# Miniprotein binders against q93zb6: the designs that were tried, part 29

Target 1, 365 residues: q93zb6
Amino acid sequence: SSSSSDPLLVKAAKGQAISRPPAWMMRQAGRYMAVYQKLAKKHPSFRERSENTDLIVEISLQPWQAFRPDGVIIFSDILTPLPAFGVPFDIEEVKGPVIQSPIRTEEDMKRLHPIDFEKLQFVGDSLKILRREVGEHAAVLGFVGAPWTIATYIVEGGTTRTYTVIKNMCHTAPDVLRALLSHLTKAITEYVVYQVEHGAHCIQIFDSWGGQLTPEMWERWSKPYIEEIIHAVKKRCPDTPIVFYINGNGGLLERMKGTGADVIGLDWTVDMADGRRRLGSEVSVQGNVDPAYLFSPLPALTEEIERVVKCAGPKGHILNLGHGVLVGTPEEAVAHFFETARNLDYQTLFQNHVPAEKAEPELVV
Key: E = the ipSAE of ESMFold2; O = the ipSAE of OpenDDE; V2 = 0.75 times the mean of E and O plus 0.25 times the DockQ between their complexes.

## First folded at step 16 (miniprotein)

Design g6 (at its last fold request DockQ between E and O 0.71; V2 from the best seeds 0.74)
Fold by OpenDDE base, look of step 17:
Structure g6 (fold): chain B 365 residues (1-365), chain A 102 residues (1-102)
Amino acid sequence: as target 1 above (365 residues)
Amino acid sequence: SPEEIKKLIEEAKRLLEEARKRLEQAEEKAKQGDYEKALEIVKEALELVEKAIERAEKALEEAEEAGDPELIIDALFLIWFAELLQEEAEKLLKEIEKKLKE
């Protein structure tokens, strides 16, 4: 029974009839905001900002206070749970994530343990506070990395452009890689459930590196583990929508539908109407305005938002960017995006279906 | 009645899902080079889409008369999605007809 009290975003994710698309942005809390830059100067460590309850809540609420999005995503990282299951990491300013001891062997696998939520209390506490602060006015969003994406960081020892070590392990150490992916699947499943139990209305799964696989390799090495997570989460948390997002997913849409996700996130390189045809009417979509449009004149941004919304159809759409907000984005453009979204009405947008004039049968006199 | 409108909506959904399956079958037949069979199937898909539009338009009219915003949106979505399938089917039809003339 869809409770009348579900946030607009949860209703859209479930494909329920609503008056407008709900809107949120990937990286809506971030460097483009002056308030974030001020806080980041005071607290220069990314780990400090992302692992302290007060800072997580403050940062997550910066977009809420400024723009009133329909979704408030927790300020965190997909790597945040790594220390809780035995993988320490650092974030360097220039290199990004660094894992000093990659896992590549069966002996390295012995360092992994079940996820320890005592080490993740700051996530649970933050989600509870965010749920209280936004009330019924927005959905609180949790998120995780997909097993393949997390395994890529663990195996490569950080960010990679070539994925050569993990792609080689598919051939040279497939049993070790399957064991790693299976361990991550269990840990991520429990972490999703933990986020839901602490107040997440909706969960986004990021397979950020899945788009770098061939479709066949993605079906073999990423998809089964995502399906396992989604199945397990839906069994434990049947009312929680799952958004599944891959950057560069245009070749994977039909395969992504097979995961059982409620919402497929599209990047801006996918035509929204093509995405809707390929996914069908029973799966919701998220996206997919190009983040670069936030640098355009506001009238052009409005036109593009309306275009994307019209291409997505009057149901089962979460308005978003195709990827995260860019550094240097004007805060005024982000404000305008959310204002535009709030002012949309599906009846007004889609009523102009002039019924095809029934050609009056010419009375052959 | 709201129940009658919902029945029209469910009939339209069923017809569109059948049309989608027929379209997928026509595409597969076209890929196999069986353009005659693909032509037959894509025409059946178009007929199903037309019937779905008729049901969805009637559901929209009745939902507007009833003032039910949820049923209005459900009907508008079905019309919109039917038009997307129609465009795809018409495109495939043109491609098949071109191949049958070669």
Scores: ipSAE 0.805, ipTM 0.915, lowest interface PAE 0.5, mean pLDDT 94
Fold by ESMFold2, look of step 16:
Structure g6 (fold): chain B 365 residues (1-365), chain A 102 residues (1-102)
Amino acid sequence: as target 1 above (365 residues)
Amino acid sequence: SPEEIKKLIEEAKRLLEEARKRLEQAEEKAKQGDYEKALEIVKEALELVEKAIERAEKALEEAEEAGDPELIIDALFLIWFAELLQEEAEKLLKEIEKKLKE
């Protein structure tokens, strides 16, 4: 159940009646902001920025200070917990994350151990500070990568376009892959609970690479592990809503609902009204303004925000982009997005009464 | 009373979920070429939507009289969802009727 003290975003996630949609943006802290660029110049290591409590808090609060979003997500990475269960990684300037010792065999699996939260204290400390700083005015969000997505990085050794190693492993070493996914499921479950216990109001699960699977393969290799996480988290943290997002998820929407997530995040390629029809009235949605609209004239951006909100309905909607904020996005457009959201009123927007003065010109004999 | 308004909302919600399921069934029958059965099911779904709209609009009227903003939003949501299903049902009906005249 919810209480009157829940942040607006939590109420929306639970499908409660509220007067307007809460709003936040994926990647709302980042390179599009001048203040972030200045900080990143002083602290050029991404690992330092994402693993030092003071820097995490400063970066996470930059969009809060500038725009007052309804959600403040911790500045982190889905790979951040990997060293805590035996998988070190590096960040290379051009390649991004690199895992020098991939896990592909039974022997490789011996390097895994249960998640060690002493290695993640900067996450817990940062969440506590964020919770205190935003008070009741915003929800603090934590996040994790789904087991399939994390396994993809661990098996491939980084990012690829083809995913050929893990896809081949589905056929050549399925027992090893299932063991890896099961280990990740347990570690990620504990990491979700850890984030909740340290201040997160809401948790987003990213299955960034789930959209690259056929629906049948996704049902076999991703969905059961996500289902297990959600089941365990709902038992241990019954008041914490879970948002579930997959890049390129148009073919998976009904199957994503089957995981038990409270909120389904839609990317911008899905028509919001079609998504709501397919998902039904019992599941909340997040999204899905195309981030390219932040480059439009402000009146056009307003029109698109209102269109998306009307398509999502007057309940159970967290207004967001369909994917992360793009580099080069004008800060004025981001400010306008949040101001537009704060000024919406569901009753006004969804009343279809035509004022008497407007109706008179259309009345003819 | 708030309890009576909530019962109207619950009934409208039940009717709309049944209508949504009927539309899925009609789409499947149309894919199989069984347009006569698909037509029957779409018409049943439209009847369910109409009954849901009646209940949701009554709930909205009573919630507005009571000045209850939560019940107003709940009723508006069901009216909106009913209109969403109605638009899809009417589109499907026109497609089926086109196929049947051939």
Scores: ipSAE 0.710, ipTM 0.896, lowest interface PAE 1.2, mean pLDDT 91
ESMFold2 (binder alone), look of step 16: mean pLDDT 90; pTM 0.885
OpenDDE base, look of step 16: ipSAE 0.798; ipTM 0.912
ESMFold2, look of step 17: ipSAE 0.702; ipTM 0.894
ESMFold2 (binder alone), look of step 17: mean pLDDT 90; pTM 0.886
ESMFold2, fold request of step 18: ipSAE 0.702, 0.694, 0.670; ipTM 0.891, 0.891, 0.885
ESMFold2 (binder alone), fold request of step 18: mean pLDDT 89, 89, 89; pTM 0.885, 0.884, 0.883
OpenDDE base, fold request of step 18: ipSAE 0.780, 0.785, 0.791; ipTM 0.906, 0.906, 0.910
ESMFold2, look of step 18: ipSAE 0.657; ipTM 0.877
ESMFold2 (binder alone), look of step 18: mean pLDDT 90; pTM 0.885
OpenDDE base, look of step 18: ipSAE 0.803; ipTM 0.916

## First folded at step 17 (miniprotein)

Design h1 (at its last look DockQ between E and O 0.62; V2 from the best seeds 0.72)
Fold by ESMFold2, look of step 17:
Structure h1 (fold): chain B 365 residues (1-365), chain A 102 residues (1-102)
Amino acid sequence: as target 1 above (365 residues)
Amino acid sequence: SPEEIKKLIEEAKRLLEEARKRLEQAEEKAKQGDYEKALEIVKEALELVEKAIERAEKALEEAEEAGDPYLIIDALFLIWFAELLQEEAEKLLKEIEKKLKE
C-alpha cells in the first residue's frame, strides 16, 4: 500500500508500483455526451464555454459524474492563452480557429508581450474548483500546446492542411520564426506553472501538428522548445509529471523521449508492446486503445483494453485512447471502458508472466 | 528481507539496461555488415536477459512470501520487460543467422 497523497494517475506517471492502471480519455468531455450537447445548445459559443468559470467546471465534471475517470482534464483549448500574450483569436463555426492578425514579420512580433494572467483568471479559478470537487479520487490535468503547434496557428492565421506559410518562414525568415518560438516557449512555460500552482496535478503537452513534420524537421523546429519547457517546469514544479502526446507519433517515439517528458502518449497506430520496447523501462506510457473500438461490441472492447494493458506492462501505464473520443461514440462504451479499467488487477493479469504479444493494429473498422 | 528483494530488483534492472544497449550495438554492427560480431553481441545480450529473469523471478518469489504487493508489481514488471527484450533478441538472432548463411 502507498501512504502518499498522490492520485493514482500521478503515481503511474512517476513509475511507482500500483495495483491497476489509472484511466482517463482525451476529449472525455464533449459532443459524444448528451449532457454536453444540451449545454452547448444553450451556450453555443465555444469561447463562452471555455472561458466562463461556471461552464468550464460544469463541462469538466460531466465525465467525472458519469464515469469516474482517474483523471479530470480542464475543459479548455490550446489557443486559450493567446490573448494573454497579445494574439486575439476567434473560433468560427465553419472555419474553426481564426487569427485575424497573424505574426509573420519582425514588425508583427512587436504585438507580443509577456503572458498576462489577469486575462486567464478563469483557468486558475476553474482548476481550484476541480481540485476541490474530485478530492483524492482523481488527478486534475492541465494542458498546453507545444510552441511549434501554437506558432503554426499564429503564422497561418488558423487551421491549415498545407503549412505553406510557416514552412516558407523556415527558409525566408528563420530568425523571426525562432524569435516567435522562443517567446512562445517562455509564455507556455509560465502558463504550465500557473496551472500547477492553481491545482493541476499533471500537465499534458500536445504537439498536435508535430506528427505531420518529418523527424528531422521536428528535431529542428519543435523538440528544442519542448525540451526547454520541460526542463524549466521540472525545476520549478519537481513533483508534477508531464505527459507528451503527438498525433501520428510512431516515427518520433525515441526522439520524444529525449525531451525529458515523464510519460509518452502513444497514438493508436503504434503497437503498445513495440512502443514500450523502443522507449525502454525508465519512462511511463499513456494510451493507446483505438477510439474506433468504442464502437465495437462490449466484449470486444474489454478484450482490447486487456490486450493493451498486457502489452504496456504492470507498471508505468496510464490507460487512455490513442486519440480523442470520437463524435458519435456511445456513452455506454465509454462507461464500460472505465468500469473495465477499475476492475483490472495487475497481479491477476501478470501472474505466470506470459510473454507480451504483439498488439493487433486496428487498421479498418 | 525487503532490502534483499530491492537489491535483486536493482540487479535485474542493471542487467536489462546492459542487454538493451548490447542489442542496439548488435543492430549497428548488422547495419555495417559485420554479422559475425552482431551475432556474438546478440548472444551476450540473451545471456544478460536470462540472468535478469533469474533475479527478477527470485525477487517475485520472495516478495510473494513477504506479502508485499508493490514489490510483487516491481518484480512482475521486470520479468515482463525482460521477456520483451528476449523476444526482440531472438528475432534479431534469427535474422543475423540467416544473413550469415546468405
Scores: ipSAE 0.680, ipTM 0.879, lowest interface PAE 1.4, mean pLDDT 90
Fold by OpenDDE base, look of step 17:
Structure h1 (fold): chain B 365 residues (1-365), chain A 102 residues (1-102)
Amino acid sequence: as target 1 above (365 residues)
Amino acid sequence: SPEEIKKLIEEAKRLLEEARKRLEQAEEKAKQGDYEKALEIVKEALELVEKAIERAEKALEEAEEAGDPYLIIDALFLIWFAELLQEEAEKLLKEIEKKLKE
């Protein structure tokens, strides 16, 4: 039963009538904030910041304290669970994620084990604290990587631009890749449930690399595993909305709807009204202001927010950026974004449906 | 009554979802070069949208009279979405009619 006490973001995700769009930003905690930069100088390791409960909570609450978003996402990484199921990784300053021992063979698959939540207590503890700190004023957001996206890192050994190894495995070692994706699907399903049980109101699934597949390859190699996760999570956590996001998803929207996600996240390269037509009235949308607008004059930012909100319609919209906040974004622009969102009213924004005055036929006397 | 308003909303919602499916079918027929069948289907979609607007407008009026802000928003959303589908259907109609004259 949709409790009257659900956070505004959860109501929007479920397509319930509310007075305004809830707002949050991807990367709302990050290097653009002076408080984050100060903390990151004190704790220079990204893994230290993302795997320590106190630091996770502090960082996750920085945007909460500054801007009061309607969503507070846990400060973490999509790769954070990898060590908990047998894949060690490092984060290098220049290269980003590095997996020293890629999984490409059946023998490599023997390193994988079921997800060990004793290694992820900092995530659970952080979510519990965040739920307490925000109370009923915001949704706590959990997140995961999609199996294809996680498999890409594992197979490539880190960040790739070509995806040549994993795309080749679709043809050269399909059984190994299916086994990997199936293992990841199970681990990610349990990790989503774990995040919900520890206080996540809503979960975002990032298929960040799914947009680099052909639509046909995405339907074969990404979609089935995402559908399995969403189905399993909805069965275990029926009241938890799932947001599904792919960067560069303009060619995949109809296919993304098929996953059973409650919300489809749009990037800024998708027209919001086109996204609404293509997805239909039963699926909520998230997005999709271009992160570059946060560098624009505040009146132009206001106008763009209002444009996006009007294009999304007066229900089932979570206001966000189309992607993460850029480095160097003014904190004042982020503040203005959330203030603008709080001051929106759907009745005011959509009242100007002047019924087309039926032009009374002029009686030509 | 709130129950009657909700019934109008659910009827409008059903009609719009049917209209959307018809529009998708018309687009597919147009892509296949079956413009005669596409024309038939897109006209059916427009008729469904018009009926949905009528139900949603009535729901809006009754929701405003009742002073229920949530039912007002539900009705406004259905009107907004119906207009969005109408624009798409009218565009497709014009494209099909152009193809039938070639």
Scores: ipSAE 0.811, ipTM 0.918, lowest interface PAE 0.5, mean pLDDT 94
ESMFold2 (binder alone), look of step 17: mean pLDDT 90; pTM 0.885

Design h2 (at its last look DockQ between E and O 0.85; V2 from the best seeds 0.00; counts 0 for: pae E 1.53 > 1.5)
Fold by ESMFold2, look of step 17:
Structure h2 (fold): chain B 365 residues (1-365), chain A 102 residues (1-102)
Amino acid sequence: as target 1 above (365 residues)
Amino acid sequence: SPEEIKKLIEEAKRLLEEARKRLEQAEEKAKQGDYEKALEIVKEALELVEKAIERAEKALEEAEEAGDPYLIIDALFLIWFAELLQEEVEKLLKEIEKKLKE
């Protein structure tokens, strides 16, 4: 169970006192890395890269080997579990994910079945290997998409900017949509527990498309299902912290706290100090450096990292970007980000606090 | 003692949560135009923040004397959060007082 040997990231997520913020980056393994590009040329199928145990482990460890982040997230996709409960999908070169048999009617719902972990052995096997490889030096991170986000893919048949089919279903077939979301909630809950049982220290829940809903619609169609997942997982996996992130979450922040997540991820459009004030002292935060700062001169990046950490306070903070690493990001900047985080010391940053009127000129904002 | 320091920390946490709730209530009353009630509530929030700062600063002093780096961090967090909240409470207080002068 819980012990003093927990990885730094787990301690931060639980709000325990530590000497510096742990750091990792959303999409830290990926197209910005030359080593990933070379591997992707040899193995051009995303399905192969995300469903072959050896490739998953190699890719997941690329940022670990290069930068030594405090978290190592499994290389996977929020759609990965879909075939395991009756929703096959493909990845097309240009379109991205395609779901050939969308679920939009009560009859379509009959294709769903309980999640079958025999189809997800590569996830479990990969997590076990990652846990062994990083040992106690980093947290192994699992993740899922939230039910609303997954439902948008299943109903729309892929990625879309309009969301017209699922939005229409909210009005024309609400009982079918609620049944779909309920099925996803059960499947995702089991998939979270599966990842924890196979080595994950911490689970990230992404509601990538939740930010496209008005706050009232989000509370109707997303929040209850996320809340159910978190409640069930905390009961079954009490030592495992849960991080919850939505793109564009400035208007949802207090409502996200209501899900019971241990950590709220903030995007870069939220003022970190304002976010901490709004969320209160009892929940931790993750974020929220603007990824565009990775294109800045390294001293400017250092200053922004320190500013964000000062704004987040000396506890309960997982340092991260406000969204995923951008394609084209210099690897040197990512290395600098992690080196800066490792060299931070909360006492140094916070014990010299002086009221602004009496302070040396140090911040120009 | 670590137990004494933790008591100060928990009391500071309680006071800050109460202050944060009062701040939200005062903001709501101000939006409704009830500035006299908003003034009453925001003054309560300020008092709670000031009491929390006293506990957190005492906790820091005791933690430093004990040489406990993790209790030092706990106390620093509460001081930081209290001052963050104090700034917002004081901003609202000034806004309300300006409205009442009009």
Scores: ipSAE 0.658, ipTM 0.877, lowest interface PAE 1.5, mean pLDDT 90
Fold by OpenDDE base, look of step 17:
Parts: sequence; structure tokens; C-alpha cells
Structure h2 (fold): chain B 365 residues (1-365), chain A 102 residues (1-102)
Amino acid sequence: as target 1 above (365 residues)
Amino acid sequence: SPEEIKKLIEEAKRLLEEARKRLEQAEEKAKQGDYEKALEIVKEALELVEKAIERAEKALEEAEEAGDPYLIIDALFLIWFAELLQEEVEKLLKEIEKKLKE
């Protein structure tokens, strides 16, 4: 039941009528903020910052305190649950995520176990605290990686640019890869439910690497597992909106239909109006301002926000960037983005779309 | 009444969904080279969109008279979305008409 008490972001995700788009940013907590940089100098390990309840809460609330976004996403990583189901990883400063023991064989699969939430208490505790701290003024956002995206890290042993090992496994070891993806689907489903039970109002699924597949390979190797997660979560948590985001999704929009996601996240390379036409009226959209516009003069940023909002239409839009906030982004531009979003009114923005009265042709007598 | 406005909104939604199905059918017929049938279907899509706009505009007027901000937004969204669909239908219509003159 749509409770009148749902956060503005949850109402938008459900396609409910509201006065303005809710706004949040991917990577709204991050290196562009001086307060984050100060904290990151004190706590130099990313894992330390992302696996300690007090630090997670503090970092997640930095943008809340500064900008009052309509969404407060937990400070975490899509790889955070990996140790909880048997995949240890490290984060190296230069290489990023490193998985020392990739899973590529049936023997490697024996290392996987069901997700252990005792190892993830810092996520649950953080979500509970965040829910308390923001109250009814914002949605608390949880998130996960999609099975294909997580499998890519596990199979490749970290970040890849070519995806050659996992793409080859689709042909050379398809049963092993299906077993891995099925295991991840179960673990991620339980992890989504866990996040909701601990206070997430909305969940974003990141299929960050799904956009690197051919559309056919994505439909075969990513989509079914995402549909399974969404179906299972919708059954257990029917009131929780799901945002589904793929970076570089312009070729996948029609294929993203039918997943059961309430919101499709668009990157800035998709025209918002084209995205709306392609997705239809029953699916909400998120996005999609180019993160580079935050370096533009504030009037140009305002115009672009208004353009994107007008292209998204007066319902079922979550205003966001098309991707995460860039390093070096001015905090003043982020503040202005959220202020602009708060000052929008859909009635004012869309009133002038009354078709100009067809001037009756003056009968020249 | 709010119930009557909601009925107009639901009628507009139904008409837009029917128009979309007709658009997709016309696109498929055009891809098959059956431009005569595509022309017939795309004209049906256009008529459905126009009817949807009429219903949504009426819903907007009644919602404004009622002072219901949520029904106003629902109607504005349907008008806006119908206009986007109309552009697609009109584009396909022009493409089909061009093909029939070749």
C-alpha cells in the first residue's frame, strides 16, 4: 500500500504524483568533498572506511549534512558481501579490487558458501542508524552488484577492461559460470532482503559490466539472474522499489523491460526523452545529467537540470547524474544541484505545454 | 468528481497503450515492406493518441477545477507522454508516406 509517509524518492520510484523530482547522486559521498578527504586521510584504507559502522554512517551522512539529498545511499562497495560468501578480496591503491584466487573451475566453486550475515553486521547496523538519522526527510538507499558484474570480478580476479576470461567461460565452461551466477543470485537476493529489513527504503542493482556484453549475451548471461533477484525481492519486500542501473545501457533499454524493476537508471549518453519513449509510461527513470556539467557555470547547470527534468516528464523521475560524481567536482555545484532540484515545481515546469490555440484563420472577406 | 477524473486518466492510459501496440505493429509491417498495411495501422495509432490527449486534457481541466494537485500531475504526465508518442507516430507516418511515393 502506498503509505502517505513514503519518502519523496520512493513515491517517484513507484510512479506516484509528486510536486518535484527527488534528487540524489551516485558517489555523492566521495573524494570531491573536503570532509571526506579529511576522513580518508585519517582512515586511509577503503575497507576500513566501508566496513566500520561509525565510518560508514559518518561518510553516508556527509552529503546529507551538506546538501540534504532526497536519497542517502549507504557508503559501501558492490564487493563488500564477497567475504561473507567465501570470496576474499583486497583493494590495492593502484589496481583497485584484487581477488587473489579467481573462481574458474568446479573445484574453485567449492569455496563458495551461503551468505553469512554475521560478517555483514556493519551494513545492517549502518542502515538502521541511517534510517534513524534521516527520518522521513530522505530515502535510505541500499545497493548491490548484479550477478554478472560480481562474477566478472570473481572470474577475472579484479577489474578488467577486456572481460576475456568471463566471456570465454560462456563458451568453455558454461556450466561452471551458470553455477557461479546462480550462487551469486541467491546470495545477492538474501543480501537485498537483509538491507531492506535493516532500513533500506530503495535498492539499486548495479550491472556495471552488463553494458560490455552484446545484447544477446546480456539477455542470456545477465538478465535472467537479475529477473530472478527482482522477482524474489518483490515477493518478500513488495513495497521496496528497485532501481536497475547499467552503465552504457543505451543499447539495452528495451531488453531491460520486463525485469520487474520499478526504475531504470540512465547514463548521460541516453537522451532522456528517447529513454522515456523506449521504456514506456509504466517504468520510472533515474538520471541523467552528465557529471561534467557540475564543472560548468551554475546557470548552465540549472538549464541542464531543467532540460533533463522536462525531458523526463512530470512523474516517475528520480533526478540523478548519469554516473558518479567526478573527483574535483566543486561542492558548490553539488549544493546548487540539490537546491535547484528542491526549487522545481512540476506544475510550473509543464503548464506552458498547453497547445497554442490554433489561431482560427481569419476569413479574409 | 475525483472518481470521474481518475476514470478519464485510466481511459487515457488505455488509449496510449493501444496506440503503442499499433505503432509497434505498423513498424513491423513497414519492416516487412507492407507499407499499405503499415499506413493503415499507423493512422489508427495516431487516432488513438489524439483521443488519449483529449481525455488527458479533460482530466487536467477537471483536476484544476477540483484543485487536486496529484490528479493535475497525473493528467500533465499523460499529456506529455502522449505528445512524445505522437511525435513517434507522426515520424513513422511520414516515413511510410515517403515509401509509398517511391
Scores: ipSAE 0.800, ipTM 0.912, lowest interface PAE 0.6, mean pLDDT 94
ESMFold2 (binder alone), look of step 17: mean pLDDT 90; pTM 0.889

Design h3 (at its last look DockQ between E and O 0.10; V2 from the best seeds 0.00; counts 0 for: pae E 5.0 > 1.5, placed apart)
Fold by ESMFold2, look of step 17:
Structure h3 (fold): chain B 365 residues (1-365), chain A 102 residues (1-102)
Amino acid sequence: as target 1 above (365 residues)
Amino acid sequence: SPEEIKKLIEEAKRLLEEARKRLEQAEEKAKQGDYEKALEIVKEALELVEKAIERAEKALEEAEEAGDPWLIIDALFLIWFAELLQEEAEKLLKEIEKKLKE
């Protein structure tokens, strides 16, 4: 491990002693920014914005240029790799993502093939450019969807609120579903390694639909495949931290630790001190300011940031929201969030935890 | 028990305060060119930091088993501070050893 040359975010993920938490935001590039809205008007196709190298790089760097976060995540989608292993999809204005040929039967499975990185060159090229542009000042982050989440889209044919087709498959065609999940696990593992090899410092796994499973079902149908991804990636990329996030994860925290992820991302409904207690000290935490605080007066936002940081403690914390940035969020609030994070100092914030009859010692660096 | 955890925390705090004072004294001796005395003091500071880390890590383990979130945070802060002092002490030790070999 290259400890002295690692970005601040990587150091925090590994639990190293640092002077302040690194900060970035899920969905930090997006429709809340005027500059993004103008670009999206000129390029109205989401597929073009997320699959053209120049557009990906421009969009990914918009929050970097405006706010200087400690992490720059590639502008992409968890569905972006689907055509590369045999699942074409579209984005419709009203419905969102649509998979016209769902996979539900053994015959449908024949359309799957090993991931073809020739179809994903824009991801690799974009990551290399982002790495060059931010230099040593920020970590570049890649991301993937977890196998259960991706399988849900593929089986349901798009976004779902009920999961009725895939849940029925758990009982009526379990061998087909396990084969699908196994194929996705292999494809996603290779895609993680691909992103690391092309410049990502850190990878976030999203199990966006995992929070809608009972814990017992999650243990059966999601966790084993995530464990396999993490195990394989740690062997092939031992210096790369993995962040694992599920929306609505209060009932799953201890089980998420069992995946072997380096960092557990907490959603905003979990008390950070309680999350730290439940997860223990061996794993780092990410989060978890409620995105709604970005609509609050700036002093209230400052107080909440400081409260979250105090609850997480000064080891192994990546400051973030507990969910993605909401449309309509004031850009001034996002700027304030990052400025607050940059001005934090663990020594000052925690000074009542150290014996100090007098002034604090002068520590060089 | 919570009382035993708090005693470990107070012990670690005492050891770290003493280590910090020793490092200040070692820096003063090194500025005066007394590298033999500075070396002795830095080594004593490192021993104090090591003992503090042991207490803080034990406090952390017991606080985690007890499920007390604020004792967990207290222990984590002591470990964080101890690691920073250890880095400072090791840097000073390296500088002093270079001077003594010349």
Scores: ipSAE 0.194, ipTM 0.677, lowest interface PAE 5.0, mean pLDDT 89
Fold by OpenDDE base, look of step 17:
Structure h3 (fold): chain B 365 residues (1-365), chain A 102 residues (1-102)
Amino acid sequence: as target 1 above (365 residues)
Amino acid sequence: SPEEIKKLIEEAKRLLEEARKRLEQAEEKAKQGDYEKALEIVKEALELVEKAIERAEKALEEAEEAGDPWLIIDALFLIWFAELLQEEAEKLLKEIEKKLKE
């Protein structure tokens, strides 16, 4: 039931009428903030910062304290649950994520086990604290990686640019890959439910690497598993909106529509009005200001925010960037973005779209 | 009444969803080279959009008279979305008409 007490972001995600778009940013907690840089110098390990309850809460609340976004996403990683289902990983400063023992065979699959939430208590505890700290003033956002995206890291052994190993497994070891994706689907489903039960108002699914597939390969190897997650989560958590985001999704929008997600996240390379036409009126959209606009003069940033909001229409929009905040972004520009969003009014923005009265043709007598 | 306004909104929404489906069908027929059938379908889509706008505009007027800000937003959204579909349908119509003259 749509409670009158739902956060503005949850109302927007559900396509409910509200006065303005809710706003949040991907990577709104991050290296662009001086407070984050100070904390990261004290706690240099990314895993230390992302796997300690106090640090997770502190970091997640940095943008809340500074900017009062309508969404507060937990500071975490899509790889955070990997150790909880049998995949250890490290984060190296230069290489990023490293999985020392990739899973590529049926024998490697024996290392996987059901997700162990005792190893993820820091996520649950953090979400509970965040829910308390923001109260009714913002939505707490959880997130996960999509099965294909997580499988890519597991199979490749870390970050890849070519995706050659996993793309080849689609042909050379399809049963192993399907088994892996099915295992990940179960684990991620339970992890989404766990995040909701611990205080997430909304969940974002990141299929960050899904945009690197052909549309046919994405429909075959990513989409079914995302649909399974969304269906299972909707059954267990019917009041929780799901945002589905793919970076580089311009070729996939029509295919994404069928997943059952409440919100489709757009990157800045998609025209917002085209995205609306292609997705239809029943699906909400998120995005899609180019993160580079945060380096522009504030008036130009205001104009672009207003443009994007007008292109998204007066309902079912979550204002965001098309991707994460860039390193070196001025904090003042982020502040201005959220202030601009708070000062928007849909009635004012869309009043002039009443078609001008067709002047009755003067009957020339 | 708020109930009558909601009925107009739901009617407009239904018409727009039907128009969208017709537009998708017209695009598919145009891709298949069946421009005559595509022309028929896109005209039906435009008629549905026009009816949806009429219902949404009436809903807006009644919502403004009622002073219900949420029904106003619902109506404004349907008008806005109808205009987007109309632009797309008119573009497709012009493309089809061009192909039928070739």
Scores: ipSAE 0.808, ipTM 0.916, lowest interface PAE 0.6, mean pLDDT 94
ESMFold2 (binder alone), look of step 17: mean pLDDT 89; pTM 0.879

